# Designs tried in a protein design chat: miniprotein binders against a7ua95r516to809. Part 240

Target 1, 294 residues: a7ua95r516to809
Amino acid sequence: ASLSLLSISDLVPDLQFIFFWMSNAIEILYFIQQKSPAYMQTIELMDDKAGSKESLLSATISANEEAMTILEEVIMYTFQQCVYYITKTLYVVLPGLLDCNPFGTEPSSEQCRRAAGVCVCAVCVMPEAVRRVVSVFQTTSDLLQQYQVHSEIQSQMFAYLFFFTNVSLFNQLIDKGPARGWFQRSRVLQIQASVKILLDWAKGAGHNHLAQKFFAKFCSTVTILASPPQQLSQMSWKALCAEHPSLKPVQLHRILTQYQLMAELGPLPIWQPSSEDEAYIYRTVDLLESFENH
Below, E stands for the ipSAE of ESMFold2; O stands for the ipSAE of OpenDDE; V2 stands for 0.75 times the mean of E and O plus 0.25 times the DockQ between their complexes.

## First folded at step 15 (miniprotein)

Design yi4 (at its last fold request DockQ between E and O 0.81; V2 from the best seeds 0.81)
Fold by OpenDDE base, fold request of step 18:
Structure yi4 (fold): chain B 294 residues (1-294), chain A 85 residues (1-85)
Amino acid sequence: as target 1 above (294 residues)
Amino acid sequence: DTSEELRKRILKLIIEALRLFAEALRLARSGNPEEAEELLKRAAELMTEAADIARELGDPYLIDFAELLLETVERMIEKLERRLS
């Protein structure tokens, strides 16, 4: 199937298989972690028959360590597999978020499978492009809950997915935004509204802190671009740096430069980088975010 | 002590079963689910032996460990079989 046709629903059976394997490995790991200390203590209390106790203890320690290592590798592998498939799906649907007009009357074409009839849940009332993105996250959440995956692993999963989403959206906006008109105020406001819906979902799903943390760069970019020229032109470089600490100097400079061009503003001395930042604004290698830095 | 050697044997069986479990995952994900199932069946055999020895010894930890692994492997086999049907 072409990547464009791959829905998260199509991946559910494979994801279920991987999550099942993950959850089983976690259960066994948890057993060892919880029960092995008491067992080792039991061995330590055994009658010492000619060093047999020490040998058994050593063998038990070694076996437990090896077992835990194997299980951790399984958990890590399954985690990576899940992330791979989920991010592949996100990669397909995320561009639609930037082109989405959430203010348009797009009829919700897909009925929520959970409801008999017209579902008015928060997901069903979303614009289709936003709903597709949220559906990936919701499906992930549902699977994690279904297999009772430990909360830490859930948090790590969502952290990575939000990271990936932020990097993808940020890079697309910076790279293609000017050419696609995404820097136009009307389009920016649409993007801002779409992102707000996603963030509201994340908040409702209990991932507010993670969402705020990992979407910071994209949100900062959108916030700057959504700012009226009259307001933004009153903000100094230093003030903008302070208000948007998630943005590197090169990124902020690029955003402001493109904003200036789009808004047909003359030179704004107030946006001139500080002498300290001047060297950094030319680091074009740092302009786009890397997917590998997580 | 024969009991010590038996406990060490059980631990070796457990480790081998876990290796098979891990390899079965790789095989299943590489498109070889039948081979994965065979490894899991072998792991189940090892855990059956381990559980039997552990019961004979009366070692609660090793019993619980071997039985947990056995049940886990059996669930995985069932899951694979359902996927292949």
Scores: ipSAE 0.843, ipTM 0.964, lowest interface PAE 0.5, mean pLDDT 91
Fold by ESMFold2, look of step 15:
Structure yi4 (fold): chain B 294 residues (1-294), chain A 85 residues (1-85)
Amino acid sequence: as target 1 above (294 residues)
Amino acid sequence: DTSEELRKRILKLIIEALRLFAEALRLARSGNPEEAEELLKRAAELMTEAADIARELGDPYLIDFAELLLETVERMIEKLERRLS
């Protein structure tokens, strides 16, 4: 059962089992929440021969509280297990987004042209690296719907998956970007296009607000890096902080340093941090994001 | 037993069955599906007893609660038996 060697489709049987337990726990919790208030009222209307009604009412309240606690713990445990399996799969497939070329991934275009007699191949779909990530999200969405998981829990799960995706992509870009050439403008534009495909999936799946919220740091990074040099060089540090509140001073400083190098804007610093932020721009402990922080 | 004492007994059976349900999940996830099935079978016995008492009382809330949990546990037993086969 090595999770690091499996695709999301290989994990479906285990995920189905876990979602089935979660769905059943939710159904029982919903029953208690919907029916218990009326039941308490029927207890109050019962004849009370020896004060046993007050004892029954107390016992019923106590039992409901314990039942809901047990069920909430089951739901939390199953949620955590689903997230664990799904994020292990995401962790393996996400780095490929940074290397793929969404503009030129039609490897059978010559074969399609010859067979179809057209100028462009209409058979090719999204890049394989992007497809693998979308497959994880889509499979998760399909399972949640199949097991009728409450929409609030579905939103919480995708909130965490988008948070995880953002942290993974941001950390790899910042940490490996210089060595991998990911800060070159042509590469940044390819990364931007690949992320747009993920954002489009999230919008079509009804999770646009969550994606906008939880991808903010990575999207801000790519937006800055994709900016035309004439436009970006005219913006102050304060203006950039205001436009990109998700970025810490050390993160913004690193991104702008890489931008200046790749755009060949010379060695003189263009963006001067405020005095408040200057204390923080070299705090490398804050450079990478933690998977424990939303 | 008084009507109120019987209702309290049903509630105790329900809580014990829920504890068995939660523990069975953890056992199934830690590689102990046979022990998980045994706990679910005991939970089903508790909910059968609870449902019978609730029907004698004519308490529709407790009937529905016990039957829902019994049906849930029976579905989980079937799921585990298919995996063990």
Scores: ipSAE 0.791, ipTM 0.955, lowest interface PAE 0.5, mean pLDDT 85
ESMFold2 (binder alone), look of step 15: mean pLDDT 86; pTM 0.838
OpenDDE base, look of step 15: ipSAE 0.840; ipTM 0.964
ESMFold2, look of step 17: ipSAE 0.779; ipTM 0.955
ESMFold2 (binder alone), look of step 17: mean pLDDT 86; pTM 0.838
OpenDDE base, look of step 17: ipSAE 0.841; ipTM 0.964
ESMFold2, fold request of step 18: ipSAE 0.787, 0.784, 0.780; ipTM 0.956, 0.954, 0.956
ESMFold2 (binder alone), fold request of step 18: mean pLDDT 86, 86, 86; pTM 0.837, 0.843, 0.839
OpenDDE base, fold request of step 18: ipSAE 0.843, 0.842; ipTM 0.964, 0.964

Design yi5 (at its last read DockQ between E and O 0.85; V2 from the best seeds 0.82)
Fold by OpenDDE base, last read:
Structure yi5 (fold): chain B 294 residues (1-294), chain A 85 residues (1-85)
Amino acid sequence: as target 1 above (294 residues)
Amino acid sequence: DTSQELRKRILKLIIEALRLFAEALRLARSGNPEEAEELLKRAAELMTEAADIARELGDPYLIEFAELLLEAVERMIEKLERRLS
């Protein structure tokens, strides 16, 4: 299937398989971690001839270490596989979030899989573009819960997915935003509302802290762009830097420059970068976020 | 001591089963689910043997370990079979 047509639903069978493997590996790893220390103590207390006990203890230590290593590799591999497939689906649906009008009245045609008949759950009432994004996260959450994956692994997975989402949305907005009219106030307000719905979902799903942390850059960008010209034009470069610490100077400068053009404000001396930041505002290599820096 | 040697044998069986378990995943993900199933079946055989020896020894840790891994492997076989059907 073309990557463009790949839905999270299409990946569920494969993801289930991977998650199941991961879950089993985690269970076994947890067993070793919890029970092996006591077992080693038991060996240490055995009344055995010198050397036999030591040999068994050594063998047990080595076996436990090897077992844990194997299991950790399985867990890491399965984690990476899950993230890989889930992020592919996110990559497909995320652009729609920037183009959607969340104030539209179009009902979602898709029914929640959790309900018989027409579902009116928070996900089903979302704008379609937002719902598609949320559906990826919700499916991930459901799978993690279904297989009782350890909370730490769940948190790591969502952290990465939110990171990926932020990077993707930020980069698209910065790179394509001006050309696509996403810097227009009306469009920005739509984006802001869409992101709010996503963040509200994340909050409801118990991922509020992670969402706030990892969406900070995108949210900052949207917040700046959503600001009325009258308000934003009164904010100095230093003030904006302080309010939006997640943005690099080059990023903030780019946002403000594009905002200025869009709003026809002309040059604003108050937005002039500080002497300290002036050297950085032209580092275009740092403009877009990297997917590797997480 | 024969008992200590048996414990070491059980540990070796467990490690081998885990290796098979890990390799089965790789095979399954590489598009060789049938081969993956065979490795899992072999792992199950090893863990059955390990569990039997552990029970004979009366070693609770090794019993639990072998049985836990056996159950995991069996669950994976079942899951894989369902995908192949």
Scores: ipSAE 0.840, ipTM 0.963, lowest interface PAE 0.5, mean pLDDT 91
Fold by ESMFold2, last read:
Structure yi5 (fold): chain B 294 residues (1-294), chain A 85 residues (1-85)
Amino acid sequence: as target 1 above (294 residues)
Amino acid sequence: DTSQELRKRILKLIIEALRLFAEALRLARSGNPEEAEELLKRAAELMTEAADIARELGDPYLIEFAELLLEAVERMIEKLERRLS
């Protein structure tokens, strides 16, 4: 079997070890930050019988600075280690989101008949590809909570994971989308539904603001592609740039070009780039996003 | 005086133990878990001594500092021993 098919569960023992080390370092760092000022005041109030309290105060300041430096380095190293292993798992599972069908086509399932009400023609199903990605995020969230990692570090972790997810999905859509048929309307709607499941997870987990910020480029791309031609053709290049500031001119141009091909719409004067942007729509170096530039 | 000299000694023991703690992490992550355990056991010895001196002085800041690091080190030793078995 291929190691590229391993789930996040195979990494949990290593991640637990790393998060435990991180959590211990955070606790000690927090102790120093919280208690050291009062301790220094206590030193200042000591009887200075031999004039040595200035030496103790100096030694305490020096020791606290070195201790905090060491602990911050441990926290950063463990953070980098966690991110490395988690994103290797994400890299393997994310491509499946672009190929899956979250809608289901089972029109008369036994579950729908017995629970009959509003949704009788289709059943709600989470494709395995979406479940794999959600599992990575949920497992990461559970570990961060289990080890009581400081909320700022939790936010930084998910900011990077959402950034990585956005870059990976965007790059694959742009690079492989024409050959894989991902710009067809039915596929775009399926992709939109899949990303909505991820956004719903992020909202329920308390990370809605991070997801809104760091999924912006991929979400903008899918929103444009999912727009009906009657609505999209009413939006000028300038209006599209204003509504989707996360997209570079070369990226927006490529997305609109693919949209025109699939909708058989032809060139629209209203989508002509501004004179300022026209020089940039051919900058292919800017077409794909870097995993390292965020 | 000797009380303040002992407090400075406790601080030096804490810093040495923190250096051992950080180096043990790197050793464990680079495939050297036995050497990592040796460093953590040395850090535990330093923090046991530091905690004992701090308790004799009645210095609650240094007591808590040494005890937090000792607890962290002892838990990591236990984790490493389970991974080695």
Scores: ipSAE 0.790, ipTM 0.955, lowest interface PAE 0.5, mean pLDDT 86
ESMFold2, look of step 15: ipSAE 0.790; ipTM 0.955
ESMFold2 (binder alone), look of step 15: mean pLDDT 85; pTM 0.823
OpenDDE base, look of step 15: ipSAE 0.835; ipTM 0.963
ESMFold2, look of step 16: ipSAE 0.785; ipTM 0.952
ESMFold2 (binder alone), look of step 16: mean pLDDT 84; pTM 0.817
OpenDDE base, look of step 16: ipSAE 0.835; ipTM 0.963
ESMFold2, fold request of step 18: ipSAE 0.772, 0.784, 0.780; ipTM 0.954, 0.953, 0.954
ESMFold2 (binder alone), fold request of step 18: mean pLDDT 85, 85, 85; pTM 0.826, 0.831, 0.827
OpenDDE base, fold request of step 18: ipSAE 0.838, 0.838, 0.839; ipTM 0.963, 0.963, 0.963
ESMFold2, last read: ipSAE 0.787, 0.788; ipTM 0.954, 0.954
ESMFold2 (binder alone), last read: mean pLDDT 84, 85, 85; pTM 0.820, 0.833, 0.831
OpenDDE base, last read: ipSAE 0.838, 0.839; ipTM 0.963, 0.963

Design yi6 (at its last look DockQ between E and O 0.89; V2 from the best seeds 0.83)
Fold by ESMFold2, look of step 15:
Order: structure tokens, then sequence, then C-alpha cells
Structure yi6 (fold): chain B 294 residues (1-294), chain A 85 residues (1-85)
């Protein structure tokens, strides 16, 4: 609950401990799932003069069910603990993505400056704000691999981290973008380039499908805002909805309104919502996304 | 004790040890690592007893179950002691 641990590197010892506990619980759960059916068959082969085999079989079934319940709760608790700590670091570092310039030529570290003429490392060429986010994702990936966490659990964890990242970036852009100048075209292109670095990391790490799915809302927003005015003004509302299905009508309407203002296309609305969507473009309660999506 | 009663006793020891394992995790994460280690040591005692009974009985499944859980608890005790020392 405390934010006293702000960087991912400060959290690694705690995360290692939690993943170690998770890994042990997974091993025991897997043992039960793989071995219990054969054991129950051996109980049926035992000699029995009274109903003692049925009592043992019932006790074995009950014990296995309780054991699996306990272990599944441990795995879920440790998963939630990891996600809690990791998202706390993401919450701190994600806003910087919207302010950074990924087109800069100066490395942020002395070692990267010294090596610039010899080789170029992807970490060394990216701005500090992007590096901080990539570091969180990469550290998480390294820990999951170190503790041999099942691929299904790894996918669930990155699905949540990408969901959290999308919600944080989208909400800040929509809510704070006008005041921060983030809808200016040069800034939108910088934001687009920064997100591309994150998407490239996700693809290289084997999470391309998850990133495509969970970043879709933020990426659609940036894609619309980066579009040339002549191209975008020729697209109908229906075409934009089809092109960007991740955006709710209220969200698309807000984005297009901001685009029209920044592109100086006049005060009269260019994009007319369909009659089906018109009732929904004023649902301001649907504008921002919830971090608590289940 | 009958063979079936011994097997049921082993299962009860395993469940109690698993409850201690889960409770120790919550204690360690809420700032009570000394109490967490105490619970893990109690779980190890239960699994040592369970493994001894299972070996005398010659039940391969219960031997493997008890030994796996004992090994897991002992690894956690070692990790806890390194943290506390």
Amino acid sequence: as target 1 above (294 residues)
Amino acid sequence: DTSEELRKRILKLIIEALRLFAEALKLARSGNPEEAEELLKRAAELMTEAADIARELGDPYLIDFAELLLESVERMIEKMERRLS
C-alpha cells in the first residue's frame, strides 16, 4: 500500500521472494494434478473387509480438493502481490512517455556516449523516460523466466501490465493533453515514436499479440491524432469506427473534437456520428477507462 | 492404527502443513517474518512425521507428496533465515 519503493530495481529482492513462493506452490499443485488420479486407482485395488476403502477414497478426494484450493489461493495472492508492486513502478514512470522526445541524439548515460561510435544499444539510444518503462517490462520478464513461471501465468501478468499501461497513458492523454500541449502534431509524432519502442520490445519478448490487443485504444488515439488533416477529414464517422473499434463513441468524439481544434479546421463538426452512436457521444462517465477492470 | 487410518493421518498432516505454508506467506508479506519462519518450521515438523509414516507404510504417492512438501518448506525456511540473518 506504500509507495516508498519507487523503482523496479528497489523491488527486485521482494519480487524474487514472492516469485520463489509462487514457484514452490505451482510445483506442489502440478504434483497433485498429475499424480492424484493414479493414486485413487491404487486405493481401489487395496484389500477391504469393511467400508474402509471408501472412507480413504473420500478423505483423499477431500484432501486433494482442499490442497489445490490452498495452493491456487497462494498462486493468486503472489500474482496479485507482484502485479501490485510492478504497477506501482509503472504508475510513476509512465507519465514521462508523454513528455519525452525519442528523436533526441544525445545518450543519457556516460557509458552510452563513450560507445556511440562503436555500437548502438537499443537501451542507450532511447530517452530516459522510455528506458524506465522498458526496464520495468524487461525486469519482470527476466524474473518470470528465472523462476520458470508457467507461460499461461506469464501471459496473464503481461496482459494486466499492458492493460494498466494503456489505461494510464490513455487517461492522461485525454484528461491532461489539452493543458500539456500533447495534441500538437510534433508532440503526437514524438508520442507515437515512443509507443513504437514499447511495441517493438513487446514483439521481441514474445508478447506481440497481447500488446496489440491491450494497447489498441491508446494506439488508435495516437494514430488518429497523427493523421494528416486532408486524409482524416475525408473519412466518415462510420469508417473511423470501423478502423478503430477499440474506441467508444464518446472517446472517438472527444479525440476528433480535439483534432479539429488543433488542425484549425473550424468550429463546425466535420464528423457526424451515426444515429446509433449519437446518444452515446455525451456519456462522459465512459470517457476515461477504469484501472479496476475485471 | 490401521493402514487406512495411517493414510488419513498423513493427509491431515499435509493439509495442516499447507495451511501453515499459506499463512506464513501472508505473515512474511505483512511484516511478520519471524512468525512466518516459525510456521514454516512447524510445517516442516508435520511433513517429517508424515514422510516417516508414509515410508513405513510403503505408499509411494504419500511418500512423494510428503517429501515434496517438506523440501518446499525447507527451501522457504532457508530463504527466510537468509533474510533474517
Scores: ipSAE 0.771, ipTM 0.953, lowest interface PAE 0.5, mean pLDDT 85
Fold by OpenDDE base, look of step 15:
Structure yi6 (fold): chain B 294 residues (1-294), chain A 85 residues (1-85)
Amino acid sequence: as target 1 above (294 residues)
Amino acid sequence: DTSEELRKRILKLIIEALRLFAEALKLARSGNPEEAEELLKRAAELMTEAADIARELGDPYLIDFAELLLESVERMIEKMERRLS
């Protein structure tokens, strides 16, 4: 089946199954964590019949440890499975975000038209390409809430999903951006507006800190590219490095070089890398982000 | 059997049921949902036995633990049955 046909809605039944298994494992793990200490104390207070108490205590400790290990493995496995399927869906919809024109009057989604009233909810007014991305995150959030998954696990899930999204969007922009015209100011402004909608959603969903952290590299790239030539040409390499610490020297150099070409600027000595960074700007292996470094 | 030996037996049953629960997940995800359901049914049997012994002993922790795991396994069986129907 072409990856292009995979929607988050198609994965919901499988995700519900995995989340249900995860939730059950978390509930049992929580029970052990909350109740086992008091039980061990109860055993310690039992009458010692010829070392039977010590043997029972040892057996209880061992059983609790083994039970928790099994449950943690289940939780980890289910977490990985969820991430795997959700990221596959993101992989399909994320390219549309870079081509999206959020300033266009795209007609409201058919789903909102079926509701007797123009739904003016934040999601309904989103461009279709942005809405598709937000739908993946919203569905994930809804499932996590439905199954009452612990807040820490929710945070870890969104951290990874935002990380994945940032890496995917950044790599696509750097690799394909020049050829697709995404470095043109008008296109960059569209991308910036689309990302802002996504970040506003993340803020509304309670994930503002995670979104700001994990989208920093992509946002920095878009911010630089959206900057007017008159403003950006006055910023030194050191100033840009300091303002955009999420960018590696090779990445910043690539962005500035492509900006220079797009804006038809001559060589700018002020953008020349420092002697310290000069060796790093040629490390093309560090240009694209890795999905493994999370 | 001493009350302590019975408690140890309940703990062994719980661990075995958890192993079956974990294995059932792997089987379900590998495309063997029928085998997964059979392991869950076996886990439910073990937890029924464990809960019965725990109730006879009057051990609240072991009762709650066995019953919680039983309920979880039963919910999983119901979910599997709905998926296979």
Scores: ipSAE 0.835, ipTM 0.961, lowest interface PAE 0.5, mean pLDDT 92
ESMFold2 (binder alone), look of step 15: mean pLDDT 85; pTM 0.820

## First folded at step 16 (miniprotein)

Design dm1 (at its last look DockQ between E and O 0.95; V2 from the best seeds 0.83)
Fold by ESMFold2, look of step 16:
Structure dm1 (fold): chain B 294 residues (1-294), chain A 80 residues (1-80)
Amino acid sequence: as target 1 above (294 residues)
Amino acid sequence: SMTYEVTIRTDNPEYLELIAFALRMLAKAMNLKVEEVRREGDTLRVRISGTPEQVEYFEEWVELWLEQKGIDATVEVREV
């Protein structure tokens, strides 16, 4: 298989089809909601000499509700299919954020510079790995706009995508970080810079509040790892929990353990877990996050 | 109830599948039964059963929805 087989560009025709049906199902649902009250009123105003008006009205209300339920199910199904296809491409491109150097040693940066500086587009100033992730988000945003999808659905879509991104990056960092050297300070600073570029895209796209909410766990992790030892060693376990509420005790404990190893710090008494957290710092079942919503 | 045939003709045949879906949903929302949907080239033929009053409102809803969507189509309803 090839990474190009899962690129967002390869999925655009399928996504266009799904967005077309999702947007039209929403429009039809809205149409029915707007027109049904007047129609029901005509039934209520019928001359009831035959005594069948109440039965007709009840049957019509039931059928009307069923039609709207079918449309809601179509909307939910098409939304889930969009999220499925988009997250499949995100899963392929997200690990690259942990390996990239946003400070200009990426091949794409050298490629633009070697072309005698004739390329001054945003692509040349953005690391390739970050560009691939932004491309998925931007393509999604463009499709949502193209098909005039309701803003509430657009927000739900990006909430899912940011949640998925957070889980993927966090799990990769925790699981593979020791073997990949991702806890080394130079790598953490590169990861922090790459994520900053992604967060800046989200802010410029009008999704800052969603990004802040759903990237919290990964951002907290990187913030802790990027902290200078002199500053971090002065923060107690309780203070770190309060500053980073998105991290479970086992997660914070693992992050601090890796930090101690990379900064060549011995055990710090100030990082001793609170009494209430002691039972949870070794729960390996809670270490990695699920891709299911919480 | 009586049976009617709704005929939709459009210059935009790429929308016929959407139109068919919309007609099914609009009919259901009004408690009209869709008995058959046929596509013949640029023409969609839908058989529904209901009262004359229901079918009159259905025709109005279909015409309004088509106009709202910007689909250039003719709607013809006849009793069969």
Scores: ipSAE 0.753, ipTM 0.950, lowest interface PAE 0.5, mean pLDDT 85
Fold by OpenDDE base, look of step 16:
Structure dm1 (fold): chain B 294 residues (1-294), chain A 80 residues (1-80)
Amino acid sequence: as target 1 above (294 residues)
Amino acid sequence: SMTYEVTIRTDNPEYLELIAFALRMLAKAMNLKVEEVRREGDTLRVRISGTPEQVEYFEEWVELWLEQKGIDATVEVREV
């Protein structure tokens, strides 16, 4: 099946299976962790007939640790599988977010025709490209809740998905943005509005802190690019570094250079990197974000 | 060490695979040897080897776990 046809809805049955096992493995692990101390104490309180008590206790501790290790492996494996499937779906839909015009009266896609009229829910009024991204996250949230997955695992899942989304969007914007016209102010404003809808969803879903943390680089980039030339040209390199600490010097320098070209601004001495940062602006290896840092 | 057969019957056969997995993990955590796991229709049969005291705790753990999961099942233990 072409990656272009893969929807999150098509993956729901597989994801349900994985989430079922993940949730239950966590519950079994927790059950063992809670019950094992009392069980070990019963062994400790047994009459030491012929010195076998210590050996029995040691063997039981070892067996207990092995059982927990197996469960942890199942949890980790199922978590990775969930992330793998969900990120594949995100990979397909995320490029549409950058090309989206949220201000266009695109007719409400026929699909939100629930039988009882025009659905005016927040999701139905979203641009189609934004709705597709939100649908991936919402489906993930719904599945996590359906299977009552532990809150820590839910947080880790969303942290990774937001990280992945930020890296993907940031890298696409930096790499393809100039060629696709995404650095044009009108396009940047469209991107900013689209991302705001996503962030608003994350806030409503209870993931505001994670979203703010993991989208920081992309949001900083969009904020700089959305800034009027009159305002941005008054900000020094040092001020921009301080305001946007999530950006590496090489990233900030690239953004400013492309902004300068797009806005047809002459060389701005005020944007010259400090002597301390001058060595770092040429580290092109650090320009794009890596997916491996998680 | 004696051998016991644990029989689980449930009206929710969709959970038998989960129950089998849970039983294996619980038995392992208690240092009980699982000799065999068999599914016979809507019944799960598990053969375990251990002390009478270990098997008593195992039965308790299985019952508590099933209750926590909200799975309606009967647990029977017999020496074999």
Scores: ipSAE 0.832, ipTM 0.966, lowest interface PAE 0.4, mean pLDDT 92
ESMFold2 (binder alone), look of step 16: mean pLDDT 86; pTM 0.843

